VHH binders against Phosphatase IMPL1, chloroplastic (IMPL1). Designs and how they scored, part 29

Target 1, 311 residues: Phosphatase IMPL1, chloroplastic (IMPL1), of Arabidopsis thaliana (Mouse-ear cress) (q94f00)
Amino acid sequence: VLSEVSDQTRYPRIGAKTTGTISPAHLLEVVELAAKTGAEVVMEAVNKPRNITYKGLSDLVTDTDKASEAAILEVVKKNFSDHLILGEEGGIIGDSSSDYLWCIDPLDGTTNFAHGYPSFAVSVGVLYRGNPAAASVVEFVGGPMCWNTRTFSATAGGGALCNGQKIHVSKTDAVERALLITGFGYEHDDAWSTNMELFKEFTDVSRGVRRLGAAAVDMCHVALGIAESYWEYRLKPWDMAAGVLIVEEAGGAVTRMDGGKFSVFDRSVLVSNGVLHPKLLERIAPATENLKSKGIDFSLWFKPEDYHTEL
Short names: E, the ipSAE of ESMFold2; O, the ipSAE of OpenDDE; V2, 0.75 times the mean of E and O plus 0.25 times the DockQ between their complexes.

## First folded at step 16 (VHH; framework vhh_8h63_2)

Design ab1 (from aa1 with T57K; at its last look DockQ between E and O 0.84; V2 from the best seeds 0.00; counts 0 for: pae E 2.4 > 2)
Fold by OpenDDE, look of step 16:
Structure ab1 (fold): chain B 311 residues (1-311), chain A 118 residues (1-118)
Amino acid sequence: as target 1 above (311 residues)
Amino acid sequence: ELQLVESGGGLVQAGGSLTVSCAASGFTVSDNAMGWSRQAPGKERELVAYIWSGGSKYYEDTVKGRFTISRDNAKNTLYLQMNSLKPEDTAMYYCARGPYKRGWPDYWGQGTQVTVSG
């Protein structure tokens, strides 16, 4: 509890200060229902035969993504018809005048899903004027013949839960005792190269760096305290909106990879248990600044036009 | 099996207009998120415009108000209308299915060269 307070003093909170006219409990209820509903769709698809062709696998992934997102959208629209939605597949739906923006990744970790490899999730977050207000992530665990789910949820100021139980980040205070997580996009650009170097360096000085393949899952593992940190370039709002809130509410820290204040519309993210955050930034921030100096764009992206934010 | 073929590139004077096209085969453009990216000499590839399956659109700030992404479902073709072109718009323009999609590889065309003379 004390450590959580200490970490909050170092880095600005990203969670919403208020949920407006809608109660946090109501937002949480709907976000959990939405994520659950999407996860049910994914569960039905998880045991379908995998076509060995690229097209076959692509179709399975695409169909599952779309069906999951449609199911999630139905829940959101039924409860909040006037809210704005940003879905990975369907895009922007609704009125931009709304203070509420739902960020939806109906299937995070599509490669893992396609192969039947564990570590994919349904991720649903809702922003109030640009700041995460409520979140739910349904992680798929196990594997073929033993699929199961684990549900993470949070409200701003309400703490983080896993399967209804309070969770907290680890208290690990040394990088050499830390298990770290990172991710990579498929574009082999300067950001990718830079992150590969970070991966190498942190692999050398920590207990290891995992590359799991699902941002929402990675962040939830930090929130659960089984990993100490996660960072990645070029994630989109629907990839991060839920996970970052869950980490923060679990007592962790959330920043840009240059150490700046984080927005879900940023092109970099670093989450940690808080204690290790400064040490991680000693290496990550200079690397990120170097990219910026080369003219790599780190401006906000995928923010809906005319959506009002208090960032 | 899957294919994206860009066309329409060329030389244009600053302030001019150009439309590039991307013909898709093996999948339906309207059922997928599609995007245009570009790569200038000595620079990395950057997203230019994005269109979701639902039809909503996203533009990078550098092209907002000047470029328009669209699609023709009947032709299964993606378009990028470029107006008020600038020398800094000179690049190889690529179309992609789900560019920068998290957790799944992008599918790219071979690109079409756009050159804007000052």
Scores: ipSAE 0.726, ipTM 0.883, lowest interface PAE 0.7, mean pLDDT 93
Fold by ESMFold2, look of step 16:
Structure ab1 (fold): chain B 311 residues (1-311), chain A 118 residues (1-118)
Amino acid sequence: as target 1 above (311 residues)
Amino acid sequence: ELQLVESGGGLVQAGGSLTVSCAASGFTVSDNAMGWSRQAPGKERELVAYIWSGGSKYYEDTVKGRFTISRDNAKNTLYLQMNSLKPEDTAMYYCARGPYKRGWPDYWGQGTQVTVSG
């Protein structure tokens, strides 16, 4: 082993207890196919020129995003005609009585995609009664002249994989040796300002804090063990549903930024390699409680009204 | 030439109703996720209502049952019907294309002021 880190699991699991009537293998197959099919659309677009008019670039981004979502939806509907879907662009589609909710981000990291900066992904997570049951993220790597992908996946209780190989979070046991990741929205609100202070504090005490620009990618990097933690305020279900399961199934920990039990519909997330989670919360949780004391609401966001959960 | 122009704001009494609208040009409203946000004095801007391109809707709990988001495809216009208005609904109301769409900058209109007396 690389470290003498204790095996602690002090945080509630966020993944579903079962995949329901659909076997884990079948659900995994479809979630991977959905994410890969969306990624094929995105891959065709990475070769298109970016040195064009702003309107042409905006249309490229918008067209790619919509085409990726449409391709993903077709896979889901063909395999599960009655499942509920929440897509970033198209919204809520399907049978509201379904136990299964697909949370789809057809292009996570849109600014990076627009610039050709190699940190963006297709992210597909499926919930069973409100808890992640299966997930896949197809990450774009390499950049111009060198584009490639890798596929992350997980099922609840089945572990996490990258290109079919099991992956695990890192064993780094000191913040001073950790590589950390965060993100910021464009709105410079109190949550933004608080996170800027957290960024400053952690940059002083860690090996560095990255701001890469794609939440699903950031979480997969934690699951892969090449970064130790990721946190961000004001994410949506489609930003988080897949990545959180992949981290948990890679042996990591997932909470809200106040340390409470995470739901995909919460407005904050902290993921880590697990052993560092309490140390990270020492700074992050009080900052988050201060925001809550100002009346900022981190509770349910974008939850479909009639969707049944066992949260 | 992307443009969002809000209108229809004004002063209303508590319990009253008001509709604000947002005329869009340079893109098709029904092809995009659209939203209404508001900013009250001394508070942060907050999402109020959202309509996806497929027509499904989301409302924050503070306005659910009182506010209705809708669109008119022929006029390329987004609406917010506000009923049972309360003094705490007083705010500048902003229309946006894809507010909270990750990784692509939001586009906001100039806003229209709604003031609820009472």
Scores: ipSAE 0.555, ipTM 0.813, lowest interface PAE 2.4, mean pLDDT 90
ESMFold2 (binder alone), look of step 16: mean pLDDT 83; pTM 0.832

Design ab2 (from aa1 with R102P; at its last look DockQ between E and O 0.70; V2 from the best seeds 0.00; counts 0 for: pae E 3.6 > 2)
Fold by OpenDDE, look of step 16:
Structure ab2 (fold): chain B 311 residues (1-311), chain A 118 residues (1-118)
Amino acid sequence: as target 1 above (311 residues)
Amino acid sequence: ELQLVESGGGLVQAGGSLTVSCAASGFTVSDNAMGWSRQAPGKERELVAYIWSGGSTYYEDTVKGRFTISRDNAKNTLYLQMNSLKPEDTAMYYCARGPYKPGWPDYWGQGTQVTVSG
């Protein structure tokens, strides 16, 4: 039985080769605790009455984001006072000389949260010199009157877990049998238009393309094997740092949408079950290159100044 | 009601300086992440600078070292100091309440036009 050489060798791994002076187990423990703590805050808020006004909903989202992030930060700072933090709400905190950078999205899927629609998450990842070392995503599942959570976690080289059980990407090897996921940013720009075309094309040739609205959740679904791929332009480091590691450790592939080596500071991401990755890139990469040719910026962004990376 | 009103735009010569302002009402600027974006004719809107509630800042490479984002808490106003302006900086400048995330950046008002002559 020729051991199917896991397609993992085709694309460069994005996970950290080492966790430095801190053990992977310790990083995982803290990242899980941090995500859990944030999720508890979100759980308290999920059942609060929602003001139907735009301001009311916006405030609810903002307040919940801030409270969740604050709770996460307390956990991280208590355990690692000298680590660098990049939070969606609070920004950059700590010493840039640290090899460790925590990327925190305290509430991924804010629109879903605001409407009580399932598929939002707390996402916490920690990088070692720019590469994901440990990750935890707490997904909120169910809906009104039946809210629950599902916890994803991974360490570089340690595999991916859901609720403490090992998970793996699917083995689906045909696009026509695949369920795909994508996301759209707020700006209706060239990237948005390009992705709409991709959405249309892949909808035509696959079993369907979902637009769920939470990047961390989308990636975790790929890792869980219930979807075959996810791609999106213009995500931030805190949106991607945890999810990409979880996918990779579940046996999936992670690249830029042009097929290049991925960094959490990139402005595009494609994750898949690995097997379908080349087929997806046949369409996605040219589309992305076309954007580049038009002068759309795909340089690294939101990388803290003076943070040392081995990218 | 939430409101953002941009001002301070105008015509400036290349190499000159300009400060644009964003007066906020209905929320506290210092408690929120805020950002400046710009849109040039025929180009997509792009993020220029960002300030988190904690006070840390982010700049796009194209403006790094030239632009400074700041806020006055007493005035509940966001600022963008633009130095060493270039013709390529010509754009409509918009302020937004953060965090900068899909579906929730709050762009208000009509923006303020900045034109840099060569």
Scores: ipSAE 0.314, ipTM 0.719, lowest interface PAE 1.9, mean pLDDT 91
Fold by ESMFold2, look of step 16:
Structure ab2 (fold): chain B 311 residues (1-311), chain A 118 residues (1-118)
Amino acid sequence: as target 1 above (311 residues)
Amino acid sequence: ELQLVESGGGLVQAGGSLTVSCAASGFTVSDNAMGWSRQAPGKERELVAYIWSGGSTYYEDTVKGRFTISRDNAKNTLYLQMNSLKPEDTAMYYCARGPYKPGWPDYWGQGTQVTVSG
């Protein structure tokens, strides 16, 4: 049961056990500022025309993505000049001997952003020796004529917040009453086909499965308690680093889709309200093992080569 | 409008070397993250090597130490130097503009075949 302490520890914690020499409060302050600063760039862009040429729309997405990343980088470098950074566009920057690695997704949900569909975010997570230490996600809501944001944040051991208020995963204890979320990559490979079958099967036994289009947003919705679970194959570190900590600090569970201990550099993730996690794995883990038996690798991806971890 | 054209594939003996290239038009390779992927018969397409706009690189473990990704800004061309080739490296090799932009035009080239014989 979710309400029992021992049930909450059924799966290994994925968050860092310390934030090192930088206090949790200081890391939280900077990660929130970084995410909010990137989100200011994105907010300016949401008011630009979308009914334009395909090239013009593609340039808007690309320019916004790069400008958001640059704004986030400036905040991080001003506060921590020697930290290592992994940005979606700019790549690896900084001192590889640093214990701190910032994983930056300056615009999660680019298709939704391009269409003005209100499910996209700026996602910033910082790892300490390979484990999430602090995180912030700024979610865009409302849509055309009504754009607004809300800010999710967490520190390891410090709980999860939305707009400064503590949040918790739901208490839903039956899949039949659960709202679930998944996502699909654009490569129609075996992982894609497997997940299409999972989507079909879970739609039959739950309150529904959503395909919303922004991984960081999906995980924040689980942390907020408005959805019970999210899973996806083939995400990158910058897609997951912030959201997974926010879910864990909201009382949720985080694993790989095979049920194994999650690392930000893994290529699959299952997050949930915790109590439903074993039931979800009963179907999801065998499907994932079948993919692995075909030689599909879901382990470490995009880890900077010299970055020291305690994974 | 955007085009990626791979070339330089061919037949090579195990232990040999080969360079494949990707000529880009419609955008600047050095302003973008770029990657090489491959697909062997009966296998899924997999990322092989990646170079971010800032110049940092990433390699999958199966090719690390053997393959080198690079770019030539004057020619607007991406390269993959493949050394110590193994039969398991036999695949169609594709270049891509990455990060791949979901829902946008295909930023993959048509591919170039690399065949490594025993």
Scores: ipSAE 0.421, ipTM 0.755, lowest interface PAE 3.6, mean pLDDT 89
ESMFold2 (binder alone), look of step 16: mean pLDDT 82; pTM 0.827

Design ab3 (from aa2 with Y100W; at its last look DockQ between E and O 0.33; V2 from the best seeds 0.00; counts 0 for: pae E 13.3 > 2)
Fold by ESMFold2, look of step 16:
Structure ab3 (fold): chain B 311 residues (1-311), chain A 118 residues (1-118)
Amino acid sequence: as target 1 above (311 residues)
Amino acid sequence: ELQLVESGGGLVQAGGSLTVSCAASGFTVSDNAMGWSRQAPGKERELVAYIWSGGSTYYEDTVKGRFTISRDNAKNTLYLQMNSLKPEDTAMYYCARGPWKSGWPDYWGQGTQVTVSG
């Protein structure tokens, strides 16, 4: 009998150890249907005019977002009436002590959607006892006169797929050859300023740093192997729950930006192709520790108090 | 017609307390996500506090433990109770209806000025 050798640079898994009483195949089927159903709403909206008043454009974004969320919730509630739901628009929904929590972003990349810039998505993740169990992201591509979608999905332990085909992170092993992605949050605070410096520094040493504007899309691009890493401060559970599982199941690494074990309820994330993760943390982790020394807490946010976890 | 009207601002000494209010018309406050932002002179607006339609709350780190967002459904009114006020809290305070997606707020009020001396 041959003993397994552990990789000392491997980071703790963030995905659930099991999908509980619901089979991986069943959970995947519902999470994909939910994301695709929300994406049908968004697809209908992508051809609506953008050359209207700011209020009219704001209404388009808001109406599309609410309609996508409603469509997603209908799928989840019809299939799992007792599951808890955490949505960007409606907050925490449900009155049961379910082990399952759905984290839903019905329109990730709203500014891009409003402009017709082809980087936005519907993102649906489901947690089992606090850990991602299944995920789907429907990405919009092409742009005006050429809109299309592709569907990313994963189950814990089941690998990651794009349009039904297995995907894997890149094998790039030097930052100097990496394409990196980041994003900037709502506030122009110390975290924002720190990330501006990280952006500048990594632009100096890599093949480039993209600021694309949709967190779920960014993570799926890492999982697909067309980018090597993504990081951002101050994201919310619905921004991260699906993308992090998809990256991990594609063979990537997921941590907080300080290098600590990631939870969907944390407010910082670093995902990568894995092999680059320690090198990226050499710069990112100290910057994050500096923010923490200023009293900024990046852990356990928006976790429902009554939702029991194994975290 | 949707309308948000902020009130209750004023001058207060550092360490003092103040409650600002936002009266809503044309929609039901409890059916919507609601929030408070503030804008200091020469700065961009920043989110201060947020309450989902289900009652869950969020606070920006610099106000956490000092500010409390709440609503009175009978009066259709949103509140921000501000305690232990600091000169850095001086700003125009705005009420907004969500969803509070980055860069795309649904509606803003006219604001109420809060000025903290000392």
Scores: ipSAE 0.000, ipTM 0.271, lowest interface PAE 13.3, mean pLDDT 86
Fold by OpenDDE, look of step 16:
Structure ab3 (fold): chain B 311 residues (1-311), chain A 118 residues (1-118)
Amino acid sequence: as target 1 above (311 residues)
Amino acid sequence: ELQLVESGGGLVQAGGSLTVSCAASGFTVSDNAMGWSRQAPGKERELVAYIWSGGSTYYEDTVKGRFTISRDNAKNTLYLQMNSLKPEDTAMYYCARGPWKSGWPDYWGQGTQVTVSG
């Protein structure tokens, strides 16, 4: 029985090799607390009446997003006053000389949140010199009248957990038996068009492709083994930092959509259960290369100035 | 109703400077993440600069050191100061309210045309 060489041997690991002077356990504790604290804010808001007007919904989303981020920031700053923070709403806070960068999405899946449609999440990741070191994602599940949460967490080299239990990616080895996930940005550009074609193709050859609307949730579903893969163009560091670590620690694979080594500052991501990764790349990589050939920018973005990385 | 109105575009010679503005209504610019994107003929729309509600900024490498994104809270207006302009900077420039990834509530103005002659 040729021991299935864990996909870990085929693709470079993205998780941090070290957490520096701070213990992994301490980082995990704080990242979990931070995500939980943000999630509490979101939970309070999730049951608020929705104004049907565009402005009303916008205000609810914006206020919730900001309040969640503020709560998360308070936890991070209280524990690590000298760390660098990159938040979706608040931006860059702290000293760029820090080896630690917190990537925070206080409300991933704002459209779902606005409509009361599951799922959305609070996503908190911390990088050490550019590589994910610890992560926590609080997913909101259920829906109106039955909202609940489940918590994903990981440390580099420590495995992935859901509600404190170890989780693993699926062992599905055929695309025709796979449930896949993808996401779309709101710019209907060449990347969007390309991904629509991928969506069509994979819909034809798999058990289905979901479009859920929350990157952190999508990645956690792969880590949980209930989906086999997720890919998307032009996500931001705060969208990906936590989820990619959780997938990797669950035994999955993480790359760029061209198959290259992934950084949270990349403009494409493909995560999978590992086994299917090569097969997925057979279609995804050429499509991505085609975009590059057209001059579409795939350089690193949203990396804080002067932040030291070992990428 | 939310509205963004860009202005200040025009024709400028290479090496010149131009400032484009984005007047917002229906929301407070300083309370939101805002950004500038541009679209050149035959090319896709691309991010140029971003300013978070906290005031931190991001620039694409193509404009770093040349462009400055800022805002005037009293005027509820977003700005993009463009220096050392190049022909490749020729594009329609759009302002938008973030967060862009979530699409909520992505709102764009009609854009202002910037043309840089060689």
Scores: ipSAE 0.677, ipTM 0.859, lowest interface PAE 0.8, mean pLDDT 92
ESMFold2 (binder alone), look of step 16: mean pLDDT 82; pTM 0.819

Design ab4 (from aa1 with G103N; at its last look DockQ between E and O 0.79; V2 from the best seeds 0.00; counts 0 for: pae E 2.5 > 2)
Fold by OpenDDE, look of step 16:
Structure ab4 (fold): chain B 311 residues (1-311), chain A 118 residues (1-118)
Amino acid sequence: as target 1 above (311 residues)
Amino acid sequence: ELQLVESGGGLVQAGGSLTVSCAASGFTVSDNAMGWSRQAPGKERELVAYIWSGGSTYYEDTVKGRFTISRDNAKNTLYLQMNSLKPEDTAMYYCARGPYKRNWPDYWGQGTQVTVSG
């Protein structure tokens, strides 16, 4: 049994060590059902006519987000009425005394969705005391006239799956042979500028850097082994909670962009196939430290008040 | 047409209080996540407070315990009550619909200036 020497020896694991009183299998079942249910809502909306006006598109996105989240919440509440929920649209729901926190992005990649451009995703993760325990991401693939979905899922220590099949990060060990992914927020601030420089530099030395527009999708592509890395500043917990677990369970590495231990409440994330992680950090970490030196805030954010964490 | 109009800014002494308002038109405040951000001279715009459509709130640590974000549904208006103001709170304050929504442009008002004298 060739022990998959998961390059996990270099970076702390982010996945939960335990799922508490609930079995990993049960958590996985519910998280998959929740994501699927949300995805069904999105699928119904994906073929709706697109209004050219900003308001029209905005309304479509908002309505779809809300409906998807509501559907997801119903599943979670039905199964775990006492769990804490952090949704992108609805916010914090439930008792903060719970060890379980559901992080929900009902529609990741809203711009892509609005334009009918692949890909976007429904992302559902559940934390146990602040660490990802189970995750499911339903990616929408194809495009107009041929929409389909691909489902990623993981439990801490249980491996990562795509459509029920085990997946693994790539073994690519050279940046020159790597396909990289990054994302940008809307604010054109120092973080944006810094990342643009990183984008430029990595574009020069790699096979290319993609900007896909959906964090959950980006991470899942790394987990699937079709990309070697993804990084982005200022993602929210609901953007990252599911994807980071899926990457880790696929054998990848997850850190802050300064190379520090990652929490879903951090304002930066770097995921990779593990092998390339140190090489990527050679450039990414200094850039991030420079931002910190300028006084840019990298403290934890969007952590529910009084939620207990073992970070 | 979507519109956000901030008001209530002004000069206040350190330790004082001020409430800024954001009147929205073209959409319902209670149906959307809303937030306040601020930008001080020479600094980047930073999130101050956030309220989800569900009514839950988030505050940055710098304002936690001092600021309160709220909304009046009948008036379709967002508020930021600021207490125990400090000189470092001096900034242009902006309201936004769905600030920091990923992959979607935020809709911002023109801002209202808050100046805290020490």
Scores: ipSAE 0.734, ipTM 0.885, lowest interface PAE 0.7, mean pLDDT 93
Fold by ESMFold2, look of step 16:
Structure ab4 (fold): chain B 311 residues (1-311), chain A 118 residues (1-118)
Amino acid sequence: as target 1 above (311 residues)
Amino acid sequence: ELQLVESGGGLVQAGGSLTVSCAASGFTVSDNAMGWSRQAPGKERELVAYIWSGGSTYYEDTVKGRFTISRDNAKNTLYLQMNSLKPEDTAMYYCARGPYKRNWPDYWGQGTQVTVSG
């Protein structure tokens, strides 16, 4: 039921080889509950007024972000009191001796949420000794007057699901027929400028490149097979931990943008339907190597000290 | 309304120590993730140290063991203690509020210059 990349190439898997002493089913249950509980907080907020002062809108965003994270933390600590947690806002909680690290993004796509633009999510990934073991993303869809959600999930080796149904990446085998996705960080630096050039070039040779504004959503769309690839520089572990496993378990490929083996603590990611991965890297990898030659730092980032990994 | 003011920069000899500070107004430092970044001439700005609202910290490899980020809630101030300074630490040091969110703007101070010489 799992798809495989063509005989032309195969990229190293990034998911954990085991979920440790906690069964895949148990991890999946808790990771889904955590993501859904955070999403309940976000759902309560989606219909609140946006025709208010900028300060009032900023407070709504901040309050929602913090409340979602707190709700997610409560689920994790209630079920696994000693697990290590890396939350986007609250930081590192728990003991680094834990093999399990929860990477939590309580509101991915903050600007979209603030505007009511329907591309944002709650993203929760669980690593086992540094490798993704279970994941859930709750995506918000529809928009004003029509808000709804759908839930993506995966366990390492267990495939990927959307609302309980198995999903797979697309079979598109030419970039000219691909719908691609990218994102841009806030800083307008050399990585940003390089990605603007990649954006331009790929819009000229594909069916389009989307810039939707939520990394976890973008990766889930690749896993669903409705887009063929997503790439971005300077993402954090909480942006990537869930989405990368969901793509891999849907039969996709995951690497750094230089083509190297991906770690959740890396600063770049390329995900795709697999068959297109080598062709995408033909342009993306040299651009990334050029950034590295200019001294742009792509070493590991935001890894909790003393957290044991088998990377 | 919201304001971040860095201070404490200066000239220091290699191997020396220096503390830079960031006074905040309009919000509570301990309720937010806060960070220090630096920019050397001709280089891009890079994160050096980060403290989450919960008090946990992160350091880039180039400064681990030498730099310490901290905050003083009574003074609503963020600090960066820099020890064993090297010439390559020469940069403008910037304070920032908030998580480095992908799609939400950070707040930056004006910076304070640190110059390390032989």
Scores: ipSAE 0.524, ipTM 0.797, lowest interface PAE 2.5, mean pLDDT 89
ESMFold2 (binder alone), look of step 16: mean pLDDT 82; pTM 0.825

